# VH-VL binders against ENHANCER OF AG-4 protein 2 (HUA2), part 11

Target 1, 142 residues: ENHANCER OF AG-4 protein 2 (HUA2), of Arabidopsis thaliana (Mouse-ear cress) (q9xer9r771to912)
Amino acid sequence: EAAISRDAFEGMLETLSRTRESIGRATRLAIDCAKYGLASEVVELLIRKLESESHFHRKVDLFFLVDSITQHSHSQKGIAGASYVPTVQAALPRLLGAAAPPGTGASDNRRKCLKVLKLWLERKVFPESLLRRYIDDIRASG
Short names: E, the ipSAE of ESMFold2; O, the ipSAE of OpenDDE; V2, 0.75 times the mean of E and O plus 0.25 times the DockQ between their complexes.

## First folded at step 8 (VH-VL; framework fv_nepuvibart)

Design T14 (from T04 with light chain L94Y; at its last look DockQ between E and O 0.29; V2 from the best seeds 0.37)
Fold by ESMFold2, look of step 8:
Structure T14 (fold): chain C 142 residues (1-142), chain A 126 residues (1-126), chain B 107 residues (1-107)
Amino acid sequence: as target 1 above (142 residues)
Amino acid sequence: QVQLVESGGGLVKPGGSLRLSCAASGFTFSDYYMSWIRQAPGKGLEWVSYISSSGSTIYYADSVKGRFTISRDNAKSSLYLQMNSLRAEDTAVYYCARGGTVEYSPDTGKYAFDIWGQGTLVTVSS
Amino acid sequence: DIQMTQSPSSLSASVGDRVTITCQASQDISNYLNWYQQKPGKAPKLLIYDASNLETGVPSRFSGSGSGTDFTFTISGLQPEDIATYYCQQYRNYPLTFGGGTKVEIK
């Protein structure tokens, strides 16, 4: 059911870590949420968590989850691909603004987010011109 | 650069022993799962053994269980395979292979062996 | 143990041809499958992980698809440098197992 999937996903975010197992579990729950039409709600939750997060390493964990959901959805196609790919695309300004902010404290964040964007470019996850613009913006803010 | 270099192969009689080593460089060895994979002459690939990044979890193929021992020394960035009670069927090129990290990475899978050594030949013959 | 049956065992094709290799698992492995290329005298090289994801730096002419028990690896336009043996590998269960390999040659 929708409410159960949403609550399970939220619970996973509370204990999310940068391990393949932790991100993998949260990704599977996010894919399940898409089947109930909740992809926009999941992405908005991730944006809010990123924007409210004060620890730079935690922002990377959350952005890597965004990456995992995006790449998994892109590979599977279907309902997950039809919902998460365009939803994440529309949210990229807020996601990157929170995950890869300017300033000396977030240099590692920018490097890790650039790695993700370059991979998305190589795998044609989003339009090339869009990704190159975000890559350039992050480099200019360093 | 990221590199794995095997050594310790050679000719040995049935029932004998050899110890293979694999020296890692260019990456944080202790973050990675490691495996030994072998290939008999003219044959396909066979997974031999796997060791977790800490060394606390180990698996063996049935064909080598009880005879081979995988180990690692994270301080020396080295992986080892002690091979005892060797048989003719153990004749192969032995590869050291880097598995995934425990830590998530956008560009690699967990059991995707993305870095391999050049291999070291073990020949078991009378 | 999960057995991986790979076919054909060998093939010859012309430059530019579409080449297809199949791999069948003896039981459901979901998408827990990787593809490797091995050139003569060299170590294997990872091409595709998790059935369909291209490893970094691998040319886009390589692709993979499938889930469950039946998997396909495709070279969309065969090049001379693609002469190699190709292996599938499952990681759903221990022991990790490889297919028998497919030797690809140019006519």
Scores: ipSAE 0.414, ipTM 0.620, lowest interface PAE 1.2, mean pLDDT 89
Fold by OpenDDE, look of step 8:
Structure T14 (fold): chain C 142 residues (1-142), chain A 126 residues (1-126), chain B 107 residues (1-107)
Amino acid sequence: as target 1 above (142 residues)
Amino acid sequence: QVQLVESGGGLVKPGGSLRLSCAASGFTFSDYYMSWIRQAPGKGLEWVSYISSSGSTIYYADSVKGRFTISRDNAKSSLYLQMNSLRAEDTAVYYCARGGTVEYSPDTGKYAFDIWGQGTLVTVSS
Amino acid sequence: DIQMTQSPSSLSASVGDRVTITCQASQDISNYLNWYQQKPGKAPKLLIYDASNLETGVPSRFSGSGSGTDFTFTISGLQPEDIATYYCQQYRNYPLTFGGGTKVEIK
């Protein structure tokens, strides 16, 4: 059921850590949610979590989950790829703004986000022109 | 060229202290997690300590907890291991290595120790 | 802690032979297993990561397989330069742990 999958994903976010195992589990739940047409809702939930998160390191964890979901969806054919890739692309300004906010305290966050963007560029996850624009923006913020 | 170079090894008496250093070059040091791994003479490999890219996450083997301290200086591309209260069983070649963590990395997807230093020998003896 | 049991501890084979080393984990580690080669007097070198992925620059005669608790490392066509001790290593949980090693010699 869609509601069960959604709740399971949200619950996983509460215990999310930067371990491969934790990110992987959350990613699998996100993929399950996509089967029920919940991709947009999942991304919106991640944005809200990022925006309400007070700890910089937790913002990075959440953005790494976005990366994992995005790359997994990009590499896999099917409903996940068709759902998450365009959804994340459309939400990228908000995701980056929340994951790497302005200020000296977010320097590491900017670095981590930049790393992800460069990887997406290399792997052609999104249009080159779009990613280069965000890369330049992140660099300018530092 | 990507490389790690350990230094600081030597002879020390039981109960003594020693500080090891690892100099990284050829890659963005601050983007990688680092570990110390040791090997007693004629024995196998033993993981000693891990430190995340920012230094915010640290793990130790039970055998060194409370005695060893891992740290890093990203500005100097350097990894350190402060060893206190040394014991005879700490005698080993100590390697610094890149990777080997369970933490998520968006990069290569490799969580293995893909780069090793040449090692530095620590001998604890009376 | 996760214990890694490696077998055999040593073996001797002829050039061109197929060599097989096994590693067993005390609990399920999925594919979170790496294989290393250590030649005498040298630092270990990564050969296989995530159970079956060949590291860049490593000869194709080396391979790895398995998941869960049982893993296999294979050298198809042993060469003289392959004389070394080989180790498996899990990164499922901390502490990170290595197998006891397998010393490979040429007859």
Scores: ipSAE 0.379, ipTM 0.680, lowest interface PAE 0.6, mean pLDDT 93
ESMFold2 (binder alone), look of step 8: mean pLDDT 92; pTM 0.938

Design T15 (from T04 with heavy chain S105N; at its last look DockQ between E and O 0.46; V2 from the best seeds 0.49)
Fold by OpenDDE, look of step 8:
Structure T15 (fold): chain C 142 residues (1-142), chain A 126 residues (1-126), chain B 107 residues (1-107)
Amino acid sequence: as target 1 above (142 residues)
Amino acid sequence: QVQLVESGGGLVKPGGSLRLSCAASGFTFSDYYMSWIRQAPGKGLEWVSYISSSGSTIYYADSVKGRFTISRDNAKSSLYLQMNSLRAEDTAVYYCARGGTVEYNPDTGKYAFDIWGQGTLVTVSS
Amino acid sequence: DIQMTQSPSSLSASVGDRVTITCQASQDISNYLNWYQQKPGKAPKLLIYDASNLETGVPSRFSGSGSGTDFTFTISGLQPEDIATYYCQQYRNLPLTFGGGTKVEIK
């Protein structure tokens, strides 16, 4: 069952789009994976996808999925909250590095990532000091 | 001008059925989540149901589950609410309301209803 | 379900007064809160979203604050056209739920 959930999530990533429905479906599958203790594996998969992605807009889509998973987990708490929130927090340097790489071509990605970080700050998803540091880093890269 | 116009309200007996319609204009209807929200006479607001842009995601309030059906026709820019097995407590003005966009945005305006119709009155009485 | 307790149920104030309405959630809803204005015989109108963001076209005398369980809606300088019932609404969890409303009148 765990393998099925994992494969379903990975499959969904292949058809991921910028729509709320698409990201929502992928988020639900991610939450299901957490029930089987796969939160770390899911986040690692997302990082790998981000790092191997060549299209900037696709990177944004994937990071928005990270946002959706994170906010859903933060809102619902439970197993998902206990798993994804700390996992995403620990992986933020890699996630942000991949989603918003240096360079003029990634200015929009930085803007989108900054928007997400500010929202996380406002909603106290992660410690303020940590988020402010990442916000400053993103701004400095622009 | 962005506008929503409800229709189909009226008087119906308990156990009866009614179908409400909501006509959208002035915006790309298929790009938005839509909801029905009702208000009993002299009372507050109660969320009834919402439907995603494609119709693939639907949710209902417990008070109407199994009795009401939300649907949409994007080609006609129309939202519908089929109400069956109506009860006295279903008496209310029913509003259709525009919710979030189809495109994902970190901003959680998804469930902020920025456009409302004028409402249509449904009265369930013997 | 998340219950939203709104207070007061009604209030009367003079033109130019500062009006404050509060909304309390039965559980932590972060900033997943909207405020609406409903004038007599009309549909509700969105004023504030995400607890503190002013909707486009809404006068700056309206504002919202708070997070977690306690929220405040403020009218800085009540105007005659502000006579209405105001509602808070959470969207942290389904079902979406509204406060009981606050009827605002002018003395």
Scores: ipSAE 0.592, ipTM 0.840, lowest interface PAE 0.5, mean pLDDT 95
Fold by ESMFold2, look of step 8:
Structure T15 (fold): chain C 142 residues (1-142), chain A 126 residues (1-126), chain B 107 residues (1-107)
Amino acid sequence: as target 1 above (142 residues)
Amino acid sequence: QVQLVESGGGLVKPGGSLRLSCAASGFTFSDYYMSWIRQAPGKGLEWVSYISSSGSTIYYADSVKGRFTISRDNAKSSLYLQMNSLRAEDTAVYYCARGGTVEYNPDTGKYAFDIWGQGTLVTVSS
Amino acid sequence: DIQMTQSPSSLSASVGDRVTITCQASQDISNYLNWYQQKPGKAPKLLIYDASNLETGVPSRFSGSGSGTDFTFTISGLQPEDIATYYCQQYRNLPLTFGGGTKVEIK
């Protein structure tokens, strides 16, 4: 059921690491959650985890998971693409605000998030004008 | 400067054994997946084997399964290929190649071999 | 196993020419395709990864395109130092497989 799938995804987030294997497993769980109509709940969970996370390196891990889900869903073009791509697009202000905050302690976070945004621009994941605005905002805050 | 240097090639009779070594320098060896790739004289490239950064995940081409063993020593920044039961068809230049990092990277250049050694020749001949 | 078929197997062109090499996969590999250059007597060198992304330090005259099963590699203005054999390589599935190579020579 839906609650069990959401709990499995949340459990995977507790052990998430910045490895291709760890992010890949979490991505597969997120894609499965979309089949139960849970994409909005998964994205809200990621936002809350990002906002409550005090360690900058963990914020990057979580945002790289957002990237993995987004790119996989964009390529897949099925139920996941129809739900995750627009849901992440709508959540970008909160996702980026938490993952790439201003200040001297988060310069690496901003650099890594800019790299992701540039890649999304090149691969046409989201509208160009939208991505360029977020890129400019992050550069201005550094 | 990043480099890979293979050694251990030579002439061996069918059924014989050789051990190839690859010494890595100029980068953090333990962060990278590694492969052996071979090229028979005048022929194209053939992937031989792959080993993950920790050594826990290993794959082989069907043509070498059961005969070749890939290993690594991260403390010595070295990659190895133990080749047993050698056949004439194993005659090739063997390249050590650096694959992708274990760390997630948003671009998906995994299994792109961005650094290659100069190769070591293995000749299997009676 | 995914077979990679390159065409042509060899070609000759003049300095400044546009050179096109194609690579066809026996099944869908999305964009999981790399291109390598191998100069005579040397090890291969990565030029392009994921079908279209230029590796750092590679001249802009090299480009790649395609997805699915059909891929194209282009040199927009052939230079004397581009004499080499070019290989495509898929990484959608293990075993990793390479095309048969395309030898490029100057007329």
Scores: ipSAE 0.423, ipTM 0.667, lowest interface PAE 1.4, mean pLDDT 90
ESMFold2 (binder alone), look of step 8: mean pLDDT 91; pTM 0.929

Design T16 (at its last look DockQ between E and O 0.30; V2 from the best seeds 0.29)
Fold by OpenDDE, look of step 8:
Structure T16 (fold): chain C 142 residues (1-142), chain A 125 residues (1-125), chain B 107 residues (1-107)
Amino acid sequence: as target 1 above (142 residues)
Amino acid sequence: QVQLVESGGGLVKPGGSLRLSCAASGFTFSDYYMSWIRQAPGKGLEWVSYISSSGSTIYYADSVKGRFTISRDNAKSSLYLQMNSLRAEDTAVYYCARGTVEYSPDTGKYAFDIWGQGTLVTVSS
Amino acid sequence: DIQMTQSPSSLSASVGDRVTITCQASQDISNYLNWYQQKPGKAPKLLIYDASNLETGVPSRFSGSGSGTDFTFTISGLQPEDIATYYCQQYRNLPLTFGGGTKVEIK
């Protein structure tokens, strides 16, 4: 059920790592959550985790999970594509603000987020004008 | 601290058997591919075998197929290499290595980013 | 199997020199190439992954370039602590294969 899927996803975030395996497992759970209409809750949870995270490297891990969920949803037809893509788009300012905050300590985070944004641009995941604005903002913050 | 520690090496006669172990610490072992890589004395590096995170995918070098068996126990954060029918040419330092498949929005990093100190296996009459 | 050919097998250079090592693959491996450093009596250490990415904590004097079949590893300003054997390694296809190594010494 929905509650079980949500809890499982949240639990997965506690052990999230940079590995493709870990990101993949979390992505699959996120996709399952979307089946129960939980896409918005999942994205909100990710934002909260990002905002409360003190370690820059874990912020990158969480944002890469956002990337994985987004790209997976973009490439698939169905509920996940219809749910996560617009939800992530709407939440992108908060996601980027938390994943790549200003300051010298987050330079690597900005680089990684920029890489993701450029790929989204190339793959036309979101409107070009929107992504270019965020790309410029991140560059200006460096 | 991320660390790999090999054990089980030693002297063995041709045709004998030996079991190597690798203890992992400092990271989530079950999230990583693991490999064995060996180096004969004064020679270069040779990949021997790797096993996926879950253990569902396994590959061997042709030189050890049918004789060596790679396995893992994720609960114990341990990697193993059962070596049977050992030959003189199997003499080498055997390294346990973390074969990281790191997520990337494009392709991803696959490299051996963590190595143990190695354990020496000598096959001799 | 994909053969990796390194050149040269050994070299000697002075401190501060630019050192270049090449690795050639027997077939196209895209950017699926890593470079390792192995000091005497020690385990190998990852320096470069995916042909040109510097591993975390590795000095910026190390770099890699190339794609397809021809790759280059460079030390810009050789230091005494860089005495080691360097290996390239492909992961495009199984079996995973290493180059023969390049022994770097100081004059």
Scores: ipSAE 0.307, ipTM 0.733, lowest interface PAE 0.9, mean pLDDT 93
Fold by ESMFold2, look of step 8:
Structure T16 (fold): chain C 142 residues (1-142), chain A 125 residues (1-125), chain B 107 residues (1-107)
Amino acid sequence: as target 1 above (142 residues)
Amino acid sequence: QVQLVESGGGLVKPGGSLRLSCAASGFTFSDYYMSWIRQAPGKGLEWVSYISSSGSTIYYADSVKGRFTISRDNAKSSLYLQMNSLRAEDTAVYYCARGTVEYSPDTGKYAFDIWGQGTLVTVSS
Amino acid sequence: DIQMTQSPSSLSASVGDRVTITCQASQDISNYLNWYQQKPGKAPKLLIYDASNLETGVPSRFSGSGSGTDFTFTISGLQPEDIATYYCQQYRNLPLTFGGGTKVEIK
């Protein structure tokens, strides 16, 4: 049942689009995976998909999915929140490094990732000092 | 100015084909999902098709599936609708619309916020 | 498919009147509901998004409310330039669907 949820999530990533419906379905599958104790595997899969992705627009789609999972888990009680929020926090250097790389080709990526980080700061999803450091790092890479 | 301009409408016989174009200007076209929406004379609005910002995800209304093909050229900021096997019930004004169904971290607006003025397609013997 | 039932299909009112239009979804669409205005011979224009949010530049006499399956659109103090057909539209699920429209005229 765990393996089925994991495979369903991985399959959803292949057809992921930047729509509310597509990201919402993938988010629900990720929350199901966390119920089976697979949150670390989901985040590692997202990191590897981001790192291997050649198209800048697809990197944004994947990072918006990270945002959806993170905010959904932050707002809910229980094991899913404990699994994704700390796990994503630990993975932020790799996630942001892949999603918002330096260079003129990824300026839109950096802008969209900054929007997410500023919203996480406003909603207190992660520690303020951590988020301000990442925000500053992305601005400096500009 | 943000605008969408449709072209390619006209009179065609049943079974014929037309290709509609939509030229976008004043915004980053490749960031937005696009749709075609039509309105038969004296009737309401009907969604026809939608294409994701990259072009990788495409949907059609059942009434046009298999006959119409949506496409986009992000380098030219252009949206297209190839219409084949046209029927009398396809007679309508066809609007190009910028779709705001895109995910937003702040749960911002998700609507068709920019529309062209439409191009008329008439299918008649 | 989610059916959108809009009522009334038409109405006539005087300048200054309060006008109310309703829209019912065949299943729960949360607040994923928009309202559009279409003046004769023109393209639709977005007025309200996410059930209750006023689009930039839209006069404050327009408002929307509701969630779930029942939605209301209101013009407080009808003006001559508000003569149009108004459409609701859901975007919870594909296919995207519109209500049948409400034609608003002045007596």
Scores: ipSAE 0.265, ipTM 0.576, lowest interface PAE 1.8, mean pLDDT 88
ESMFold2 (binder alone), look of step 8: mean pLDDT 92; pTM 0.941

Design T17 (from T04 with light chain S30N; at its last look DockQ between E and O 0.73; V2 from the best seeds 0.57)
Fold by ESMFold2, look of step 8:
Structure T17 (fold): chain C 142 residues (1-142), chain A 126 residues (1-126), chain B 107 residues (1-107)
Amino acid sequence: as target 1 above (142 residues)
Amino acid sequence: QVQLVESGGGLVKPGGSLRLSCAASGFTFSDYYMSWIRQAPGKGLEWVSYISSSGSTIYYADSVKGRFTISRDNAKSSLYLQMNSLRAEDTAVYYCARGGTVEYSPDTGKYAFDIWGQGTLVTVSS
Amino acid sequence: DIQMTQSPSSLSASVGDRVTITCQASQDINNYLNWYQQKPGKAPKLLIYDASNLETGVPSRFSGSGSGTDFTFTISGLQPEDIATYYCQQYRNLPLTFGGGTKVEIK
């Protein structure tokens, strides 16, 4: 059951696009994975996919999926909220490092990730001081 | 330049039917989720239905389920509302409204209605 | 369903006044709230999304704040063209629901 859910989620990542439908389906699968205690594995898979992704626009698609999972989990609470919110918080340095690398070639990536962080600040998804540090770090890198 | 224009309103008797149309121009219609929202004369706003950009996902307010059918024709940039078994409480100005794009955005959902038509009046009276 | 209670139902104010409208949700909606303006005889217009973000082209005299269940909409210097009914709208849950409206008039 667990292996089937994780395999389905990984398969969905292969066809992920920046549409609300695609990200919504992947988000729903991620929420289901939390029922089997797989939130840490899902986040690790997302980190590895982000770190291995060579196309800048695909890095944004994957980080927007992280955003969707995070905001949905934050708003719904329950098992998903108890699992994904702290797990994503702990993974933010790796997630952001992969999604928003330094350099002039990834300027758009940094801008889009910054938009997400500012929204998380507005919606109180994570502690304010933590989010402001990441926002400052991204601004300083380019 | 971006515009939505509703048509098809009129007077009908209870139990009757009407089909509303909404013509879109100035934007890529097939990229947007669309809704119908109504307003009884002198009253507030009530959400009626929405349809995804492809037409594959549809939701209705409980008050209209089973009686109203939302649809779209992306080739004609048009949104429709088939209204059957009309009741007096369906009397309202009906607006079509543009929702969010198919493209994911962290800060705006498909339920932010940034463009509205001027509305078409439906009167259900014996 | 999430009920949205908007207050006051109507108000009259002078040009230049600060106008405040409140909206209360029956349950926590975080910041999943929009504000619309509807001028007499016209369609609604989106002013503010996600509680506090101004829509493009909206004058800076309009603002919104709040989260959870209590929200405030403010016009910092009322203008004659601001005569309208203002509506809040939650989108945390389906069905989407609107407040009852606040009619703003010039006295």
Scores: ipSAE 0.460, ipTM 0.729, lowest interface PAE 1.3, mean pLDDT 90
Fold by OpenDDE, look of step 8:
Structure T17 (fold): chain C 142 residues (1-142), chain A 126 residues (1-126), chain B 107 residues (1-107)
Amino acid sequence: as target 1 above (142 residues)
Amino acid sequence: QVQLVESGGGLVKPGGSLRLSCAASGFTFSDYYMSWIRQAPGKGLEWVSYISSSGSTIYYADSVKGRFTISRDNAKSSLYLQMNSLRAEDTAVYYCARGGTVEYSPDTGKYAFDIWGQGTLVTVSS
Amino acid sequence: DIQMTQSPSSLSASVGDRVTITCQASQDINNYLNWYQQKPGKAPKLLIYDASNLETGVPSRFSGSGSGTDFTFTISGLQPEDIATYYCQQYRNLPLTFGGGTKVEIK
């Protein structure tokens, strides 16, 4: 069952789009994976997808999925909250590095990531000091 | 001009059925989540149901589950609410309301209702 | 379900007064809160979203604040056209739920 959930999530990533419905479906599958203790594996999969992605807009889609998973987990708490929130926090340098790489071509990605970070700050998803540091880093890269 | 117009309200007996319609204009209907929200006479607001842009995601309030069916026709820019097995407590003005866009955004939009119709009155009485 | 307790249920104030309405959630809803204005015989109108963001076209005398369980809606300088019932609404969890409303009148 765990393998089925994992494969379903990975399959969903192949058809991921910027729509609320697409992000929502993938988020639900990610939450299901957490029930089987797969939160770390899911986040690692997302990082790999981000790092191997060549299209900037696709990177944004994937990072928005990270946002959706994170905010859902933060809001609902439970197993998902206990798993994804700390896992995403620990992986933020890699996630942000991949989603918003250096360079003039990634200015929109930096803007989108910055928007997410500011929202996380407002909603107290992660420690303020940590988020402010990442916000400053992204601004400095622009 | 962005606009929503409800229709189909009226008087119906308990156990009866009624179908409400909501006509959208002035915006790309297929890009938005839509909801029905009702208000009993002299009372507050109660969320009834919402439907995603494509119609693939639907939710209902417990008070109407199994009795009401939300649907949409994007080609006609129309939202519908089929109400069966109506009860006296279903008496209310029913509003259709525009929710979030189809495009994902990390912030508010999905469940903030920025456009409302004028409402249509449904009265369930013997 | 998340219950939204709105206070007061009604109030009367003079033109130019500062009006404050509160909304308390039965559990933490972060900033997943909207405020609406409903004038007599009309549909509700969105004023504030995400607890503190002013909707486009809404006068700056309206504002919102708060997070977690306690929220405040403020009218800085009540105007005659502000006579209405105001509602808070949470969207942290389904079902979406509204406060009981606050009827605002002019003395």
Scores: ipSAE 0.579, ipTM 0.800, lowest interface PAE 0.5, mean pLDDT 94
ESMFold2 (binder alone), look of step 8: mean pLDDT 92; pTM 0.945

